VH-VL binders against q9nrl2r1430to1533. Designs and how they scored, part 117

Target 1, 104 residues: q9nrl2r1430to1533
Amino acid sequence: GGVHELSAFEQLVVELVRHDDSWPFLKLVSKIQVPDYYDIIKKPIALNIIREKVNKCEYKLASEFIDDIELMFSNCFEYNPRNTSEAKAGTRLQAFFHIQAQKL

## First folded at step 7 (VH-VL)

Design w20 (framework fv_ficlatuzumab)
Fold by ESMFold2-Fast, scan of step 7:
Structure w20 (fold): chain C 104 residues (1-104), chain A 121 residues (1-121), chain B 107 residues (1-107)
Amino acid sequence: as target 1 above (104 residues)
Amino acid sequence: QVQLVQPGAEVKKPGTSVKLSCKASGYTFTTYWMHWVRQAPGQGLEWIGEINPTSGHTNYNQKFQGRATLTVDKSTSTAYMELSSLRSEDTAVYYCARTPYGHIYRGFDYWGQGTLLTVSS
Amino acid sequence: DIVMTQSPDSLAMSLGERVTLNCKASENVVSYVSWYQQKPGQSPKLLIYGASNRNTGVPDRFSGSGSATDFTLTISSVQAEDVADYHCGQSYDYPYTFGQGTKLEIK
């Protein structure tokens, strides 16, 4: 159809995906690698799902987009023990997100 | 114009290693993930792994873990795949391909023309 | 690993016919399915991503649909230049996997 310009949500999720600390968040946690994850985490989400929702225009408010990103970080800290590489990556990426989200 | 340029062919003996190249142009090399995908004669496509050119972070298909090594040279916008301990079943066309917006939803939008690797005694 | 199964293995169509190619995932992949066209001696070309989005420059006779485990690629009116192998692939979980391909020929 028409000309398409990247939305603010698309720009932000791309920046998150490209960040060095995004590796725990790129896709849903594997049941084979982490068999108890889905027993503990009841609302799983990852950057690939959030990106899909952005591409389908499913976020009507900036708060809805922010809530999904925050859920992703919340799940990370709920599941991963203190001092894990996953939790440390999540802490750094969340700080980066808060800076970028000021643009929303 | 986006281009991914690969050499045409390589012939190797079993037990050796090969290092294939993929030279990118027409876009900012460091903003897209680079993937390697192979296709054996008459077979489907098989994903080998991916690399983030900015961070150097890699993810591999477990089948190739320990045999495949992905690297990049940012100064020449070139991606490399080294495959060791070659076997006859590694005979295939090896493609490089990029993904926009990370490496998940939007698929492999541009592909190299492929390098035919033949592994035979 | 998520197994992608394509059907049929091959089909021959007359010019102008509607053709439907199927792709089934062994596990839920939501909509993280792309379709690729590969002509003999050439690299794959992206046709559809995210199950239903046409890539830039792809003719509107190509469309994709489906979700979860069942996906289809439809060519509304087959042209001679559409002779190729068609591959589906999922990018939902590692390793990314592809179907075996469907070969489209003209009768």
Scores: ipSAE 0.007, ipTM 0.582, lowest interface PAE 14.5, mean pLDDT 86

Design w3 (framework fv_ficlatuzumab)
Fold by ESMFold2-Fast, scan of step 7:
Structure w3 (fold): chain C 104 residues (1-104), chain A 121 residues (1-121), chain B 107 residues (1-107)
Amino acid sequence: as target 1 above (104 residues)
Amino acid sequence: QVQLVQPGAEVKKPGTSVKLSCKASGYTFTTYWMHWVRQAPGQGLEWIGEINPTSGHTNYNQKFQGRATLTVDKSTSTAYMELSSLRSEDTAVYYCARKYYGWSYRYFDVWGQGTLLTVSS
Amino acid sequence: DIVMTQSPDSLAMSLGERVTLNCKASENVVSYVSWYQQKPGQSPKLLIYGASNRNTGVPDRFSGSGSATDFTLTISSVQAEDVADYHCGQSYDYPYTFGQGTKLEIK
């Protein structure tokens, strides 16, 4: 018998990290490289932070996990104009996320 | 084998407090949230609250806020629920249960055998 | 609070019959509903999670379905060992809440 050995949140974050379009989301945006980012984006987040929260079992509701993932995409689209490589990667990764969440 | 071990029974007088234990074994204690759920005789299940053993973060059902206190001892892999100002309506079986977190899957996968708390004068 | 209502309160079935147990949420809970089996004198045991996923070790005759507010647990061919109270519970929002339970007996 038994139950799942690894959190579904951890599994989903790993799938997101492995995706070709994850590169804008792996770590927090560098203030040195993008100094106006933190003037515009008030709630910065990235996959490494989300994964750390999953590992510490800090998501009590699936809605909290989804909200953090959606916040990540929202920040991307707020900062990056629609035709940038970052925004295009975000659009594809968000679609992938929605498909994965739908399969669960 | 994953187990949550609880004492069989406790008897308390109204107005006193009780501290119930739940000893975990067979898994890494800090990787699952611990929940407390009670069941009054002939009634359904009632959620009391949850604790993250790693962070100590707690969430309570507002009905029990201020009366229930959840704690853990990581060194002994034991979770505790203290319930104060006991009244006869608190007579129930009290379960601890391990909760799995997943994108669509929040469920209690392992339950303790329960402690029967009887509150009587 | 989200109120979970189960129906019927109790039912008695003949061995081999198909059993359908219902659970209704007062608000949309998406798919965050689990079903628990509780035999007399025992703790609850997880049967179904996420509305439709069967827990490891649970026989194929148990299945769950539903979404939003209406959920169903089905036992395709009831056996003597299935005598128990069945509880549905939502984990969509705090406080987590459970239905009153359905008691299943064999005729």
Scores: ipSAE 0.007, ipTM 0.564, lowest interface PAE 15.8, mean pLDDT 86

Design w4 (framework fv_ficlatuzumab)
Fold by ESMFold2-Fast, scan of step 7:
Structure w4 (fold): chain C 104 residues (1-104), chain A 121 residues (1-121), chain B 107 residues (1-107)
Amino acid sequence: as target 1 above (104 residues)
Amino acid sequence: QVQLVQPGAEVKKPGTSVKLSCKASGYTFTTYWMHWVRQAPGQGLEWIGEINPTSGYTNYNQKFQGRATLTVDKSTSTAYMELSSLRSEDTAVYYCARKYYGHSYRYFDVWGQGTLLTVSS
Amino acid sequence: DIVMTQSPDSLAMSLGERVTLNCKASENVVSYVSWYQQKPGQSPKLLIYGASNRNTGVPDRFSGSGSATDFTLTISSVQAEDVADYHCGQSYNYPYTFGQGTKLEIK
């Protein structure tokens, strides 16, 4: 394609998706692979859903975007024990996000 | 056909280091985390650590922290485990095994055939 | 560390018998338990993951059950090729840990 300008939210989501620690967050958890996930996590979300919301201009305020990203991390820490690779990835990605979110 | 190919045996003296290889084929190398597990003669399985081939990120069993180093070479789809300061109790079969990343039950679906490391004087 | 304890250490069965192998975790591991079969001179092979899910290609006679701290592997009708060490392992918390193994032999 052509050249286009990305929004601040799109740029941040792209950075999160490309981050090495994004693997637990790229798409919704499978109910088949993790049957108890949806019994524990009542508001599931993932980076692919957040990116879709950005592309549809569904975030009117930076706080709404930040809330969805923080929900994603909150779900990770609620479901996954602190000593897991998922929780450790979440901790590092969340720290990265907090630094990048200063741009918003 | 998915395979993890390891050398059959290595013999090392106490106090030296060894670097064991695990060559993957038949799948996208970066899609699965690579784990290392050992088994001393007549004993159970002992987890050493894991590496994400995409990022190089590692997690270690604290028992091996500082002595084990996991690396990968993406161009050859090969994972490596280096173990330093070898002792006789490091004599074991060393397996590589793959784990699908993501929200799953975190299981090892494919294992290498193992390398027998003998540490003796 | 989470300690996985298997029982019995070994057992000898007659062909066609039902056998049950036990695995106990020292703390709650939910369903993050897998069972591995290791035949003499071979690598471990995944049989069951997530406590009860049979891996692709594993015969229907193998089944897993349990949750939290108590898990079982059942072979409904043991065959000669089932002679092996069976290992349970948890992947709920780091470090991942395995039981000591149960040796299955045919009489």
Scores: ipSAE 0.006, ipTM 0.599, lowest interface PAE 11.9, mean pLDDT 87

Design w5 (framework fv_ficlatuzumab)
Fold by ESMFold2-Fast, scan of step 7:
Structure w5 (fold): chain C 104 residues (1-104), chain A 121 residues (1-121), chain B 107 residues (1-107)
Amino acid sequence: as target 1 above (104 residues)
Amino acid sequence: QVQLVQPGAEVKKPGTSVKLSCKASGYTFTTYWMHWVRQAPGQGLEWIGEINPTSGYTYYNQKFQGRATLTVDKSTSTAYMELSSLRSEDTAVYYCARKYYGSSYRYFDVWGQGTLLTVSS
Amino acid sequence: DIVMTQSPDSLAMSLGERVTLNCKASENVVSYVSWYQQKPGQSPKLLIYGASNRNTGVPDRFSGSGSATDFTLTISSVQAEDVADYHCGQSYNYPYTFGQGTKLEIK
C-alpha cells in the first residue's frame, strides 16, 4: 500500500540507467553486431544483469556490487579504444558512479 | 615481490591527528581494496575501514566514522589513514592489508608490517 | 556487529600433537571466515580463507572446516615454528570482525 522503497543499490542502478552515458551499458553486447566481443571479454556484464542481481538480493556487501560495476567499466575500456564514443561515455559514467558510490 | 611498506613507529600527543602511510609495490595498485586494521597491545584485531583505489569509495567501521579518513595517491601507489582527536586508547599497531576486488570470501592475502602508534602525554 | 569468539584462549602442546582451535560467530557467516597466524613481533599471515581453503605456501598440516556459526582450525602435527597467536575473522557482513585470538605454545 504506499510508495515503494528502493534499496541503496537499486537506487544507484536506476540513476546509472537514467544517465545520458548509460547507452553502451544497458544490455549485454550483441554477438551478431559485435562478433569478436566475446573472444576478448571473458566476463561480460551489463546494467540489466546487475539490476537483476540486486533484485534477487545476490549482493551481500557493497564491495560486491561495486566490483560488478567496475567490471562493467573495465570491460568497456578493454574492448573499446580511448577515442570511441563508447569509451568516452564509459569514462563519464564511471566518474558519476564514483561520486554516487561514496554514499553507499 | 608484493610488499606493503609502513613506517615502524609514530608518537603523538592526545588531541592531535596522525596520518599513517602504506606504500604498495609489486602489483597493480588499483585491482586491490586497501583495508586498515589495528591491534592494541595484548588485544585482538579491530577493523577500521576500506578504500577502493579506483573509485575512491570508502566504508568505515561505525566506531571510527568521523575520526578516520582513508585516502590514496595512485601516482605513488600509497594508501593513507588519518586518525583525528587521538586518545590513549588509540595506542596500537596499525596495519594496512589488501583484498583482491574479485576475490571470493573477501580475505587479506598480504599485510603491511604495521606502524606502532603511541599516544601519550 | 557479529561477535567472533575463539576457544581456548591459550594452549600448550607437545611436538607432533594434533591441535584443534575453535571459532564461533554470533550469527550466520556462511563460509566467510579466514584464519590468520601471527608470530611474535610480526604481522598476521593468511592461513585459510573461505573456511576451508588453504592459502598458497601454507603447509598441509593446517586445515580449516566449518560453516554457518562454528569453525575449526586443525594442525595435524604441531611443529616448533607454529608458536603464534591464531585469529579468526568474518568478512560476511560489515564491519569485518575478528575473534580475540588463541595463543599456541609448545611445552
Scores: ipSAE 0.006, ipTM 0.641, lowest interface PAE 10.2, mean pLDDT 88

Design w6 (framework fv_ficlatuzumab)
Fold by ESMFold2-Fast, scan of step 7:
Structure w6 (fold): chain C 104 residues (1-104), chain A 121 residues (1-121), chain B 107 residues (1-107)
Amino acid sequence: as target 1 above (104 residues)
Amino acid sequence: QVQLVQPGAEVKKPGTSVKLSCKASGYTFTYYWMHWVRQAPGQGLEWIGEINPTSGHTNYNQKFQGRATLTVDKSTSTAYMELSSLRSEDTAVYYCARKYYGSSYRYFDVWGQGTLLTVSS
Amino acid sequence: DIVMTQSPDSLAMSLGERVTLNCKASENVVSYVSWYQQKPGQSPKLLIYGASNRNTGVPDRFSGSGSATDFTLTISSVQAEDVADYHCGQSYNYPYTFGQGTKLEIK
């Protein structure tokens, strides 16, 4: 645990943020543009929130970090039909995450 | 071509339940939310609820909460609406409709032909 | 619930006339309003979505406008095949709601 795991989590979040397909995940979904999102998605999350949690040492286990990232993708596929640009970006970014997470 | 096929008519007695079907073809069934909308004779359209065929997640109009149950069978690309405790006021044409769910807009782009449900003793 | 009110309830026009149908929401729905055409004995058909976007295959004589609470469907030159009920609906908030419809007839 500890410092090494938090450093690895920060590096992985930075890589996700810099990925071309991160755009749907950078910040929480806008209530103005998608007003029913928060009626459907009960546990909203985004990369900026996950990164803040990493920086505040809120992840005590690697599994907790992985669960939050997977929740983010799960929310994407729950809200967005699979033929949308959001869902396609999510599919590619999730595959990238799974490859990188193998090293955690 | 994209189609939603519904049976033409059903007749039921008050107090019974009905299960209406909507068979989708010509597109990937799991990619679009399926909605149910009814129309009483000479009246406007009334939204019942929606289901995500991928997750099974549903949202209902509060008026139908507890009476309407939406389900899907992914293997047959068929959506179902069950309505219980039928009353004469439930007499209406029941439509299934496909919702486009893009980030900027939500609209019903394809509609079934409707099933006329008659509730009478 | 958001109440959608259409006006007029019915309208009889001569061929080639400009037709204006109104739809009012009881609260702000931004641009989440669609218009549906329903010909006798048929299911509704999407005409306009997002207040002003014409659906594929819909003739350019149909146009939509408006925002917030006040929306309009315009037919620039009415044709015989336009005889139908026209419904507006909001998809901004649950439950999704529709107006009572406007019936368009030709004189």
Scores: ipSAE 0.000, ipTM 0.584, lowest interface PAE 14.2, mean pLDDT 87

Design w7 (framework fv_ficlatuzumab)
Fold by ESMFold2-Fast, scan of step 7:
Structure w7 (fold): chain C 104 residues (1-104), chain A 121 residues (1-121), chain B 107 residues (1-107)
Amino acid sequence: as target 1 above (104 residues)
Amino acid sequence: QVQLVQPGAEVKKPGTSVKLSCKASGYTFTDYWMHWVRQAPGQGLEWIGEINPTSGHTNYNQKFQGRATLTVDKSTSTAYMELSSLRSEDTAVYYCARKYYGSKYRYFDVWGQGTLLTVSS
Amino acid sequence: DIVMTQSPDSLAMSLGERVTLNCKASENVVSYVSWYQQKPGQSPKLLIYGASNRNTGVPDRFSGSGSATDFTLTISSVQAEDVADYHCGQSYNYPYTFGQGTKLEIK
């Protein structure tokens, strides 16, 4: 192969995926294993979906990309009680995201 | 083979502190949170806290906040729990147990054999 | 804290009988309940997680069911090696909490 150039959105998603607090966010929650999740969460999203949207050039503005990432964190805090490891991971990853998003 | 190895027993006097070890082998140490759970003689299991070996981040049961300190040494794949101001009520078997980062439902698939801590004068 | 209550405290069964162990949470824990088997002098071993998922290597005679506040562990045909204390625990909210345990004995 060759060397491929990465977009700013792709680079940021890769950094989020690499973060050790990304584990609750890597892919959608299974409907079979956690059926009540989809009764509570109206707009489910995860890093794999966001990355696919980036690869398909579906984000026209940085604000649209940021909105999807913030939706992901919002869903985490709505479904998971504050004292859970998921909510705490979400809080730390969101703080990291805010710092990195300044580059956009 | 995945293993969590703990010392068999420790005896301490009231008012002292103890530092218990849990040595992991057979898996990537940083992919799993390490939890500590105790069991007093004839009693049920009681959760003490958890540590993320990658970040060092900890979460504690409020009952143990300020008395328990969880740490890890990534170079030796070893987790530690220090418990201070020991009382006779702290006499229990202390287990370490792992929980996978990406797992839904947050369960302990591998447990150490436990260390029996006896606190007596 | 979420209180987990198990019933019965103990039971004695004959080989081959179906046994049912119950676990009740004081609050909704969805399906964040696991069952652990603890044989005398040994550490707990994971049997069931997420209320109904059997852990790798666990015999199919063990099954879990339930949601929200009421959970059940069933052993379809009890064997001699099943003599143990069985613990249910919730991981939905901090602190993680466990029931008092159910002791299973053979007559």
Scores: ipSAE 0.007, ipTM 0.597, lowest interface PAE 13.3, mean pLDDT 88

Design w8 (framework fv_ficlatuzumab)
Fold by ESMFold2-Fast, scan of step 7:
Structure w8 (fold): chain C 104 residues (1-104), chain A 121 residues (1-121), chain B 107 residues (1-107)
Amino acid sequence: as target 1 above (104 residues)
Amino acid sequence: QVQLVQPGAEVKKPGTSVKLSCKASGYTFTTYWMHWVRQAPGQGLEWIGEINPTSGHTNYNQKFQGRATLTVDKSTSTAYMELSSLRSEDTAVYYCARKYYGSSYRYFDVWGQGTLLTVSS
Amino acid sequence: DIVMTQSPDSLAMSLGERVTLNCKASENVVSYVSWYQQKPGQSPKLLIYGASNRNTGVPDRFSGSGSATDFTLTISSVQAEDVADYHCGQSYDYPYTFGQGTKLEIK
């Protein structure tokens, strides 16, 4: 059998969405609330976009899925100082993701 | 010494509102999220909601959404829970409890002594 | 909502006996389960977090185990001061939920 399944990606995205620390990542950052975000972050992404890509079967390899999730965390740590609620949420959610991603 | 200090008791009539306080001391107030949990007589614990004192971000149990409002006053290191449209079934001990912003597994390491709210006509 | 079910509802043990309390989650909560001790007239006190980690100052007779949906709290040698209600709670998903509690008495 196959190494990866669409249902595995969907299940992991759902677990990330449910996580206590998903709140900074659920949807794209608001340009109205954070106007300088898009000047700094060149490849914005969020869990709703990643889930849509999973549902459309746009990830051919598990590495592509993992890369998009890691990009989301990288954007968070690039924009937000380490001591912010956003960065702390990102750190915990990323740790949870790494544990779950071992099953992909 | 880390403490969360709450008033001992409050008595309210049905249909009124109450604002309960939780005064923190012995730690940096903004590094712990404040949670509110209630316990009706002889019952288990019921989570009401949480507030991050740094960001003001709140999450509520849907059962209390629209009735409970969580706020903080950073200058006095005090958290508040306002509960409106009180009913007799709101009679319970109301606890505040802290959760470290960076804690794995998100647990409550320090609890207030609780405020007994009695809602009776 | 994730439902936490504790068993038994109550039990009475002799001093020095081994006690096991059970907690079952209706859905996978990974290891996001904590155990709280509540003595009569007092606030809950954290005993165990992350299913198996003892909180600072908690005696080593208390231990936790389990993952996913099935969790246990063990007291290796019950002491008189252990008379309390024991609550398990999950913090994996909103709303945070707790079991009904298990009442421990000494006979």
Scores: ipSAE 0.006, ipTM 0.595, lowest interface PAE 11.0, mean pLDDT 88

Design w9 (framework fv_ficlatuzumab)
Fold by ESMFold2-Fast, scan of step 7:
Structure w9 (fold): chain C 104 residues (1-104), chain A 121 residues (1-121), chain B 107 residues (1-107)
Amino acid sequence: as target 1 above (104 residues)
Amino acid sequence: QVQLVQPGAEVKKPGTSVKLSCKASGYTFTTYWMHWVRQAPGQGLEWIGEINPTSGFTNYNQKFQGRATLTVDKSTSTAYMELSSLRSEDTAVYYCARKYYGSSYRYFDVWGQGTLLTVSS
Amino acid sequence: DIVMTQSPDSLAMSLGERVTLNCKASENVVSYVSWYQQKPGQSPKLLIYGASNRNTGVPDRFSGSGSATDFTLTISSVQAEDVADYHCGQSYEYPYTFGQGTKLEIK
């Protein structure tokens, strides 16, 4: 990547954060509220972590950024049954991401 | 006061296009998605689509895909819905309604007064 | 698409009576159901969101309940100003869909 790619990542993360369906993804899942989450999900991630990585220029390739976003969705679908509000939010936000990611 | 202002009526001939407006005031335009919903005379509500005013990203009801186009003008806080290839069955009241980005449950808290579109020869 | 079915289509009640309106989703919508009141010649107005949360400024005689596929709107003591069509809608899955509406009349 370059400066232009990092600007694109920043714009996309802002779009994701502002999306109605981002609520399950804004911060890491609480171990207090969901005690078994970290027993099941081995690589936890959230939009606040991805945003910080973008701001610190830690993504050197567009594929690394895309992989982190896809990991976030993969974790959601692994943990949450398909009929949950979290899984439905994840499905809609992932569809939005796939359309926006075509610009990357 | 939060308002979504729409023109009262439009009359169009079959086969033409119409562009309906919805002017927002009293809130930060970019913090709410704008939705379009229609209601044919004596019938229920039908969702047409949504637009994110910040990005311009749209989602459409498949039934209107290819005929409806949603746009916004951030400088005037105005949302637009263009509907092409008009038919008599497009005669309906067309509402704009807002939905907050940060709210779960995705509800329409403020609605415009609606524009009555009449499609007739 | 998720089909929302309301019942009854219409009803007429006496002032002060308890009114229950029903809304059924063809698939699980969790609690992503809102109720809208539409008075003659007016736009819809949000009453209830998330199945049971009353919108700001809505009188406490209006309440919502239900989850998954079965939802109800209750008016504990119907008033003359409650004459309207009541619409339920789901926002769980695209496309967002609404029921056909229930018309409430006063005798």
Scores: ipSAE 0.006, ipTM 0.585, lowest interface PAE 14.6, mean pLDDT 87

Design y10 (framework fv_iluzanebart)
Fold by ESMFold2-Fast, scan of step 7:
Structure y10 (fold): chain C 104 residues (1-104), chain A 123 residues (1-123), chain B 107 residues (1-107)
Amino acid sequence: as target 1 above (104 residues)
Amino acid sequence: EVQLVQSGAEVKKPGESLKISCKGSGYSFTDYWIGWVRQMPGKGLEWMGIIYPGDSKTRYSPSFQGQVTISADKSISTAYLQWSSLKASDTAMYFCARLPYGSRSGTYYMDVWGQGTLVTVSS
Amino acid sequence: EIVMTQSPATLSVSPGERATLSCRASQSVSSNLAWFQQKPGQAPRLLIYGASTRATGIPARFSGSGSGTEFTLTISSLQPEDFAVYYCQQYNNYPLTFGQGTKVDIK
C-alpha cells in the first residue's frame, strides 16, 4: 500500500503495543517457557515482527496487515485454553483491534 | 472440586512390569499438563517428566528418559506412569500433579497434586 | 540442569516466631520459582509460585520474595501446623528441579 496506509499501520501497531493486554504478543513465544508451542503453532508471529514488516513496507494491501494481526490472535486461541490469562488478554486486545481497524 | 486421584499401593518383584494411574476430575483435562514426581524413602522430590493429554506429547527428565513411559487417555481423563522391568531402586512414592498449559509468564508450577502411589520393589 | 540449594537444612523455631528459609539457584531462574510444603505421609502443597504469588487458600503469614538466583520464604508467625519440610522448585528451565528441602522443626 500507500504512504497513508503505512502511517495508519504503524499507528495501529503502536496502539496495540501500548495496550495493557499486549504482553502475550510483544515477542515470539519462548520455547523454554512453552516447549510444545512450535509443535502446535506452524505460523508463529508477534507484534515486533508485524511492526518490522510495516517499517520495511512488506504489506502491499491492508488485508495482508489485518491477516497477520488476526493470525496472531488465532494462534493465541489455538494454543491457550479460553480460561487462561493469555486467552483473556487476547480476547480484549482483539476487540480493541477490531474497533481501531475500522479506521483503515 | 478439582482433584487428581492416583491408583493404590503396589508391591512388586524385580523384573515385573507395572502401570500406575492418575485420574483428573473437576476440570478440563486438556487445559493442563500432567507431571510426575518421584520421592524415594527419606529423600526429596525428583522431577520425572510431563505429558500434555490433548496430543499425548511427552517430555522426560534426562535421568528418567528410557527408564519409564508416561502416557495419557484424555477420553477418561487419566494419565499413566509405566515400567517395563522394575528394579529395587524404583521403590518410592510417585506423585502426579497438574500444571497450567500455555503461557509466556511461565506455567510449569504444580497447583494440584495426587495423593501419591507407594511402589515397593523387593525380592 | 539448574541446581537448587536450600539453607538451612533444619530450622528449629518456637511457635509464634518468624521463620526465614533461603533458596539459591545455580543460574538465573527469573521469577519462575515455587515453594511447596510437605507433611509426613502427605503430598506436597503449593504455597507460592512466581516467587511471590500466594496460591489460593494459603494463609497471609506465608510470603515469598526474590528473583534471579536468591529467594526467600518467610513465615511471619509460625503456627503448630506449619512444622513441615519446605521445598523450592524452579520452572524456568527444563528439567524442573527441586531444592533438597528445609525441615522446620519445633524448638
Scores: ipSAE 0.000, ipTM 0.571, lowest interface PAE 12.7, mean pLDDT 87

Design y11 (framework fv_iluzanebart)
Fold by ESMFold2-Fast, scan of step 7:
Structure y11 (fold): chain C 104 residues (1-104), chain A 123 residues (1-123), chain B 107 residues (1-107)
Amino acid sequence: as target 1 above (104 residues)
Amino acid sequence: EVQLVQSGAEVKKPGESLKISCKGSGYSFTDYWIGWVRQMPGKGLEWMGIIYPGDSKTRYSPSFQGQVTISADKSISTAYLQWSSLKASDTAMYFCARLPYGSLKGTYYMDVWGQGTLVTVSS
Amino acid sequence: EIVMTQSPATLSVSPGERATLSCRASQSVSSNLAWFQQKPGQAPRLLIYGASTRATGIPARFSGSGSGTEFTLTISSLQPEDFAVYYCQQYNNYPLTFGQGTKVDIK
């Protein structure tokens, strides 16, 4: 994508990172702290990885960017029970993302 | 009361199929994994595999992958262990146990166990 | 897979004595280690998880210690009901693995 697309993706990632509920998503889950995570989650991703991909112009279409964000939320709900602080944060952040993504 | 209740003892011949059950009660079934453990007569405990009932996602021990099928029906809070063709070497006590699901810190400890299902396979 | 080795294979102790059971992992399991008690004809019972946290309802005479590769279960004053086989189990790496067990015989 172009400069306009990169700017739009960068701005949305920045807004997600700044959100109070971004804490489970800022970086890849630690293998030391959560040893079973990578046995369960086959395509790990986090906001720092997505932001790096945006800055390197790796997203050619808005749909590719949206797919990576949705994968991040899917991984959260797959690993974390609904009653956990992680899953609740994910639910709120995903709702925020869906509102912002309508502008893409 | 939190309980896991397993199906009764089975006596089978080699080549027969079998499905045993583990029913949870007194807790939210989808907040825990269900693991399966084998104990051969006079031997120790062997990890077989695990299922998350919320989406039926399974993980097998490499030594049991392809030998058994683990499944669950969350609508009746029941997990299953199944053989398509039993062997004499499958003679053992089989236990189910629950493990906490998820967390930023791994929590694969088995806090509640079923009473066990004795499976005897002989001609 | 991580291999768990328990020692001794059998421990004979008099009532009221201290029993010390050892468990060694072939590589570090951090503190992700549990201890189980199994009495004849019964399912295993969780005693300790996180290497040192006593499970609900477990008497204070049971204590766990250690981290990394070396772990100990201590029974400070062995009671007749403590006759059992004790298993350590790591849950740091998949697949989960158990030690071979230590049989505690009360004299």
Scores: ipSAE 0.000, ipTM 0.572, lowest interface PAE 13.7, mean pLDDT 87

